# VHH binders against o28486: the designs that were tried, part 41

Target 1, 243 residues: o28486
Amino acid sequence: MIGIIGGTHILEIKVLKDVEETRIETPYGTAEIDVGRVDGIDVAIIQRHGKRKDKPPHRINHAANFYALKSLGVKYVIGMGSVGALREEYSLPSLIIPHDYIDFFSGVTIYNDSLVHVTPGFDEYLREVLVEVARKISSFPVIDKGVYFQTRGPRLETKAEIAMIKSFADCVGMTAGSEATIARELGLSYAIVCTMDNYAHGIKNQSIDYREIVEKAKENARECLKIVEEAVKKVWEEKIQRT
Below, E stands for the ipSAE of ESMFold2; O stands for the ipSAE of OpenDDE; V2 stands for 0.75 times the mean of E and O plus 0.25 times the DockQ between their complexes.

## First folded at step 19 (VHH; framework vhh_etentamig_d1)

Design v7 (at its last read DockQ between E and O 0.87; V2 from the best seeds 0.82)
Fold by ESMFold2, fold request of step 20:
Structure v7 (fold): chain B 243 residues (1-243), chain A 120 residues (1-120)
Amino acid sequence: as target 1 above (243 residues)
Amino acid sequence: EVQLLESGGGLVQPGGSLRLSCAASGFTFSDWAMSWVRQAPGKGPEWVSGISGSGSDTYYPDSVRGRFTISRDNSKNTLYLQMNSLRAEDTAVYYCARGPYTWYSGFDYRGQGTLVTVSS
């Protein structure tokens, strides 16, 4: 079974079949998971903000979510996210597949009462799968590595915050560092592909038609979904079906 | 071997139009997204358009949006770029590329390019 975790548009995966909505109780709380199939491949899907969109970034129960995925037998989790660009020379729209992250503030862990120190990072196999798929089917540019700066949220970053971090990171978001940390603590493989939907606060400004902005945001998310769907097939063929 | 052969470049006056073509061979064309990338002398590569394998999704940066149109004909294994309202700043060598522009790994495969010169 392959895990998928994403934001608002994750439930628009078009080939998902035989869906069973479930809530799983874990030692860390409850998790909402949709279990189904993509082209005959068993998948478990989490909308990280909740199916009612009631969990802002700082309220996401990462431990419950990843524990629940593990309890279903998931070993590989592919993330889907949205980030702001910290470099004005990046063309938009684009994808970024970060290779590392900075997260000073979230503090998420399952090790609250014991001395355990994991070595953090995104899973390199999953990252390579995402890059290989994106290099074949992405309709817009791919930043095939970069540093993801995680802020706590839920508010967007101030201009001063962006001015401070832009020399140290390539994109900014609110979730992937937490997900990578918790996945590593639970022994799950995790990597993420992100749409770069906008320049971060103060990096660049351009006028654009409001209707075009709305349409492009939805299309960017669909592009990311295509990448994730193909990556699921590749991981299944290489790590699950053949072993 | 993968081959990408651009054509259709030339000299054109500002405000004019050109249509670029790219003949593809050596791979299953419809399986791959395709892009156009341009490079002006002394400048780095600049992505100017991308299109999905089916042709149903197209994307453009703001610098060319509304003036350039990417298309493909999968029955002819051919990629196109219609360039309208050309400006001097569009002067560059235009490359057809298999897959998206990839920031650190570079192009998967690209053609030899076709020169577009916009000058009075």
Scores: ipSAE 0.714, ipTM 0.889, lowest interface PAE 0.9, mean pLDDT 89
Fold by OpenDDE, last read:
Order: sequence, then structure tokens, then C-alpha cells
Structure v7 (fold): chain B 243 residues (1-243), chain A 120 residues (1-120)
Amino acid sequence: as target 1 above (243 residues)
Amino acid sequence: EVQLLESGGGLVQPGGSLRLSCAASGFTFSDWAMSWVRQAPGKGPEWVSGISGSGSDTYYPDSVRGRFTISRDNSKNTLYLQMNSLRAEDTAVYYCARGPYTWYSGFDYRGQGTLVTVSS
């Protein structure tokens, strides 16, 4: 079984066949997981913001989510997200597959009662798979390397904040660092592919109406999902089917 | 051997139109997303448009949205770019590329390009 974690846009897309909605109790809380199949492959999907969209970024229970995936036998987790672009030179829409992240604010961890220190990061194998797939089927440019800057949310960043963080990162979001951290602590492989639908505040003026941005974001999410689905197939073939 | 051959470029006045074509061979055309990119003298590559393998999904940057239209005919292994309302800033060599442009890895495969000059 391969895990997928996505945002609100994934709710609008029928990804799984023979889907079973489940609630899994974990030591860290309850996780909502949809279990089904993608082209015959067992897949577990988590909507990080909840099915009712009642979990803002700072209240996402990452520990419960990833623990639940692990309990189902998941070893590889692919994230799908939406981020703001921090580089004016990027053409939008674009995909970014970050290789590292900065997260000083979330403080998420499962190590609350012991002294354990891990060095987190994105899984390089999964990144390579995502890049390979994206380079074949993505309909818009791919940033195949970059630093993901995580803010706490749920509010958007000020111009001053963006002016600062653009010196250190390529995109800004609210969840990928937390997910990568928890994944590493639990011994899961994790990488993420993100759509850049808009420039972060103050980076570049866009001629597109905000309404259009939302619609485009949905379209972009569908494109991203195609990449994730193909990546799932590749991971399954290379790491699960042959073992 | 993978081949991409662009055609249709030329000199056009501002406000004019051109239609570029790209003939593909040496691979399963429909399995790949395709893209148009352009490069002006002294500048880096600029993504112009992308299209999914089936042709059902098309994407554009703000710089050309509403003016350019990407399409493909998988039965003919051909990619197209309809360019309307051309501007001086559209002057560049236009390349057909297999897959999207990637920032660090570059192009999977790119044609030799066709020159488009927009000038009065």
C-alpha cells in the first residue's frame, strides 16, 4: 500500500476505485483515511485538512495521519500540495519538487517523552520518481529542485515576511515540513510535489483575477494528481511488486 | 532516434498571426506532454505553452494567455502553436520540446527551433 497526502483540491477528484472511508485510532489521535485502489494498486489517501475542511494548517494532526498510514503497512508516502512561488523568474503555473525545507515554527514531533534527535528531509528516491514522471507528463514547467519554506498559517504572509523568506527558499507553504519531519520520525519515506499557482505576496503582480486563480488552482491540482498517480505506479512496481 | 522539427516561423508585423508546427518522430508521441518554449537573444528559455499527452489539458503563462493556442494531432505526430496578436516582445526562436521544461535538468529533448520576428 502506498500513501498519498493531499489538500482540499483532492476532495474534488475521484482518485480511488472501491474506496472505503475509514477512521483509524492512533496514540496521537484519530486519522481519516480513504483506502482504495489506483489502477489495481492499494492506496491510502489522507486529506490533510479533513473531509469537512475543518482542520486548518496549524491544527493538522500530522502524527496521527502518518502513524495511521504506517499502521496500514505504508512505507512510501507522496504528498501533493499548493504553494506560493517566491521566485519571479518562475513561470506559472509550475510544479516544484522540493529537495529540502525550512520549518522553524511548527514544532511537530512524536518525541515528547524521550530524547531522540533525527535529521529530517525529503526522500530522494521518491523525489527522483516524481521528477522522472513529471518530466514526461507535466503540461507545465517543473522545478525539479528547491527549498520549501513552511509558515505556520493559517494567515497568509505579509509582504515583509515574504521579502525575508524569498532569500532562502523557492516556495512557501504550510504543511510539507511538518509532514516530512513526522514521516522521518516514524521511519516513512516521504516526498511532495507542489503546484505553484500564484506568486507569494509582493513577488510579482499577476494579471489574472483571483477568481481565475482559484479555478486554475483546481486545474493545476488535477495535473499534479496525474503525476502522483503515475508516481504511485512506478513506486509500486519498483519497491513493492518486486519485493 | 527522437526528432522534433519546427516550422512556420518568419517575419510578421505587430498584431499579425503565425502558426507554428512541430513534427515529432522516434517516440510514442501521445505518451508525452509537449511544450513550446522560446528564447530571445541574450535571454534564457521562456516557457510559452504546454499540452498533455492526450491534448485535453493546455496551459499558458500570463505573457501569452489569450493570444497563443497550443494543440496537437496525435494521429499526425504534430504539435501546433497558433500565435495571434503578436508583439515585438514575442520575437524569439521558438522550440518544440518533449515534456516540460525543467529548471535544473533542462529539456528532455528539444528541436532546432524556428525564428519568429515581430517587427514593423
Scores: ipSAE 0.915, ipTM 0.961, lowest interface PAE 0.4, mean pLDDT 94
ESMFold2, look of step 19: ipSAE 0.697; ipTM 0.883
ESMFold2 (binder alone), look of step 19: mean pLDDT 82; pTM 0.842
OpenDDE, look of step 19: ipSAE 0.891; ipTM 0.949
ESMFold2, fold request of step 20: ipSAE 0.711, 0.709; ipTM 0.886, 0.888
ESMFold2 (binder alone), fold request of step 20: mean pLDDT 82, 83, 83; pTM 0.840, 0.845, 0.844
OpenDDE, fold request of step 20: ipSAE 0.913, 0.912, 0.914; ipTM 0.960, 0.960, 0.961
ESMFold2, last read: ipSAE 0.647, 0.702, 0.686; ipTM 0.865, 0.873, 0.873
ESMFold2 (binder alone), last read: mean pLDDT 82, 82, 83; pTM 0.842, 0.848, 0.847
OpenDDE, last read: ipSAE 0.914, 0.915; ipTM 0.961, 0.961

Design v8 (at its last look DockQ between E and O 0.84; V2 from the best seeds 0.77)
Fold by OpenDDE, look of step 19:
Structure v8 (fold): chain B 243 residues (1-243), chain A 120 residues (1-120)
Amino acid sequence: as target 1 above (243 residues)
Amino acid sequence: EVQLLESGGGLVQPGGSLRLSCAASGFTFSDWAMSWVRQAPGKGPEWVSGISGSGGDIYYPDSVRGRFTISRDNSKNTLYLQMNSLRAEDTAVYYCARGPYTWYSGFDYRGQGTLVTVSS
C-alpha cells in the first residue's frame, strides 16, 4: 500500500476506485483515511485539511495522519500540495519537487517524552521518481529542485515576510515541512510534488481575480494528480511488487 | 537518436500570425509531453506552452494565453504552435522541447530553434 497526502482539491477528483472510508485511532489522535485502488494498486489517501475542510494548516494532526499510514503498512508516502512561488522568473502554472525545506515554526514532532534527534528531509528515491515522471508527462514547467519554506498559517505572508524568505527558498507553503519531519521520525519515506498556483505576496503583481486563481488551482491539481498516479505505479513496481 | 526540428519562424508585423511546426523523431512521440519555449536576446528561457502526450491537457502562461495555441499530431510526430496577435515582445527564438522545461535541469531535448521576429 502506498500513501498519498493531499489538499482540498483531492476531494474533487475521483482518485480511488473501490473506496473505503476509514477512521484509524492512533496514539496521537484519529486519522481519516480513504483506502482504495489506483490502477489496481492499493492506496491510502489522506486529505490533510479534513474531508470537511475543518483542519486549517496549523491544526493538522500530522502525527496521527502518518502514524495511521504506517499502521496500514505504508512505507512510501507521496504528498501533493499547492505553494506560492518565491521567484518571479517562474512561469505559472508550474510544478515543484522540493529537495529540502525550512520549517522553524511548526515544531511538529512525535518525540515529546524522549530525547531523540533526527535529521529530516525528503526521500531522494521518491523525489527521483516524481522528477522522472514529471519530466516525461508534465504539461507545464517543472522545478525539479528547490527549497520549500513552510509558514505556520493559516494567514498568508506579509510582503516583508516574503521579502525575507525569498532569499532562502523557492516556494512557500504551510504543510510539507511538517509532513516530511513526521515521516522521517516515523521511518516513512516521503516526498512531495507541489503546484505553483500563484506568486507569493510581493513577488509579482498578478492581475488575476481570486476566482480565477481558485479555478486554476483546481486544474493544476489535476495535473499534479497525474504525476502522483504515475509515481504510485512506478513505486509499486520498483519497491513493492518486486519484494 | 532524439531529434527535434522547428520550422515556420520568420518576420511578421505586430498583430500578425505565424504557425510553427516541430518534427520529432527518435522516440515514441505520443508518450511524451511536449513544450514550446522561447528565448529572447539577453533573456532567459520562457515557457510558452505545454501539451500532454495525448493532447488532452494543455497549458499556457498568462503571457500568451488566448493568443497562442499548441497542438500535436501524433500520427505525424509533429508539434504545432499557432501564434496569433503577435507582439513585439514575442520576438524570440522558439524551441520545441521534449517534456516540460525544468528550471534546474533545463531541457531534456530541444531543437535548434526557429526565429520569430515581430516588427513593424
Scores: ipSAE 0.838, ipTM 0.927, lowest interface PAE 0.5, mean pLDDT 93
Fold by ESMFold2, look of step 19:
Formats: sequence, C-alpha cells, structure tokens
Structure v8 (fold): chain B 243 residues (1-243), chain A 120 residues (1-120)
Amino acid sequence: as target 1 above (243 residues)
Amino acid sequence: EVQLLESGGGLVQPGGSLRLSCAASGFTFSDWAMSWVRQAPGKGPEWVSGISGSGGDIYYPDSVRGRFTISRDNSKNTLYLQMNSLRAEDTAVYYCARGPYTWYSGFDYRGQGTLVTVSS
C-alpha cells in the first residue's frame, strides 16, 4: 500500500476507485484516511487539512496521520503541496520537487517524552522517482531540486520575512518539513512534489488577481495529481510488486 | 535516435500569424509531454507552451496566453504552435523540446530551432 498526502484536490486522482473512508485511532489522536485503488494499486490517502477543511497548517496532527499510515502497512508516502516562489526568474506555472528543507519553528516530533534524535530529510529514492516522472510527463516547467522553507502559518509571510529567507531557499510553504520529519521518525520514506502557485510576498511587484490565481491553482493541482499517479505506479512496480 | 525538426519560421509583419511544426522521431511520441521554448537574441530561453502526451492538458505563460495555441497530432508524430497577433517581442528562435524545461537539468532533447522574425 502506498501513502499519498495532499490538499483538497488529492481525491481527484483520475483512476482512484473503491474509496472507503476510515478513521484510525492512534496514540497521537485520530486520523482520517481514505483507502482506495489507483489502477489496481492499494493507496491510503490523507487530506492534510481535513475533509471539511478545518485543519489549518498549524493544527495538522502530523504524528497521528503518519502513524495511521504506518499502521496500514504503508512504507512509501508521496506528498503533494502548494508553495510560493522565492525566485522571480521561476516561470509560472511550474512544479518544484525539493531536495531539502529548512524548518526552525514547527517543533513537530513523536519524541516528546524521550531523548531521541533523528537526522531528517526527503527520501532520495522517492525524489528521484518524482523527478523522472515529471521530466517525461509534466506539461509545464519543473524545478527539479530546491530548498523548501517551512513557515508555521497560518498567516502568510511578511515582505521582510521573504526578503530574509529568499537567500536561503527556493520556495516557501507550511507543511512539507513537518511531514518529512515525522515520516523519518516513524521510519517511513517521504518526498513531495509542489505546485508553484504564486510568487511569495514582495518577490514581484504585480497586481494580484485572486480569481485567476485560484483558477490556475486548480489547474496546477491537476497536473501535480498526474505526476503523483505515475509515481505511485513506478514505486509499486519497483519496490512492492517485486517484494 | 531521438530527432526533433522544427519548421515554419520566417519573416512576418506585426499582427500577423505563423504556424510552426515539429517532426518527431526515434521515440514513442504519445508517451511524452512536449514543449515550445523560444530564445530571443541575447536573452535566455523562455518557455512558451506545454502539452501532455495525450494532448489533454495544455499550459501557457501569461506572455502568450490567448495568442499562441499548442497542439499535437500523435498519428503523425508532429507538434504544432499556432502564433497569432504577433509582436516584435515575439522575435526569437523557436525550439521544440521533448518533456518540460527542467531548471537544473535543462531540456531532455530539443531541436535546432526555427527563426521567427516579427518586424516593421
């Protein structure tokens, strides 16, 4: 079974069939998981913001979500997310597949009551799968590596914050560092492909048409979904079907 | 051997139209997304359109949206770019590319290009 974590558009995976909603109690709280199939492959799907969109970034229970995936036998988790661009030379629309992240402030961990240290990161195998798939089938540009800066949210970043971090990172979001950290602590492999939905605050001096941005974000999410679908098939063929 | 051959470039007046073609061979054309990219004299490459292997997903940057139309004919292994309402700033060498532009790895394969000049 392969795990998929994304925002509100994750259930639009085009060949998703036999969806069964379930709730799993974990030591860290209850997780909501949709179990189904993509082209005959069992998948476990988490809508990170909740099915009712009631979990803003700082209230996502990452530990419960990833523990629940592990309890279902998931070993590989593919994320999809949404980020702001920190470089004006990146064209939009585009995808970014980060290779590393900066997260000073979330503090997310399963080790609240014991002295355990892990070395976090995105899984290199999953990242390579995402890059290989995207280089073949993405209909718009791909930034095939970069540093993801995680802010806690839920507020967007100030111009001063963006000016500070743009020298150290390529995109900004609110979730992938937490997901990568918790996945590593639980012994799961995790990587993410992100849509580049907008330039971060102050990167470009342009009028913001939020209606157009929302429409583009929905189109970008559909592109990202096809990347995830193909990556699921590739991981299954290479790591699960042969084991 | 992968080959991409662009054609259809030339001199056109502002406001005019031009249709570019790209003949593809040496690979399963329908399996791959395809791109058009242009490079104006003294400037870096600029992505101008992308299309999925099936032709069902199509994207443009704001600079050409509404003026350029990408299409493909998988039975002929051919990619097209219809360019309307041409402007002087559209003057460039136009390249057909297999797959998207990838920022650090560049194009997977691209052709030799075809020159489009929009003048007067």
Scores: ipSAE 0.662, ipTM 0.867, lowest interface PAE 1.2, mean pLDDT 89
ESMFold2 (binder alone), look of step 19: mean pLDDT 82; pTM 0.831

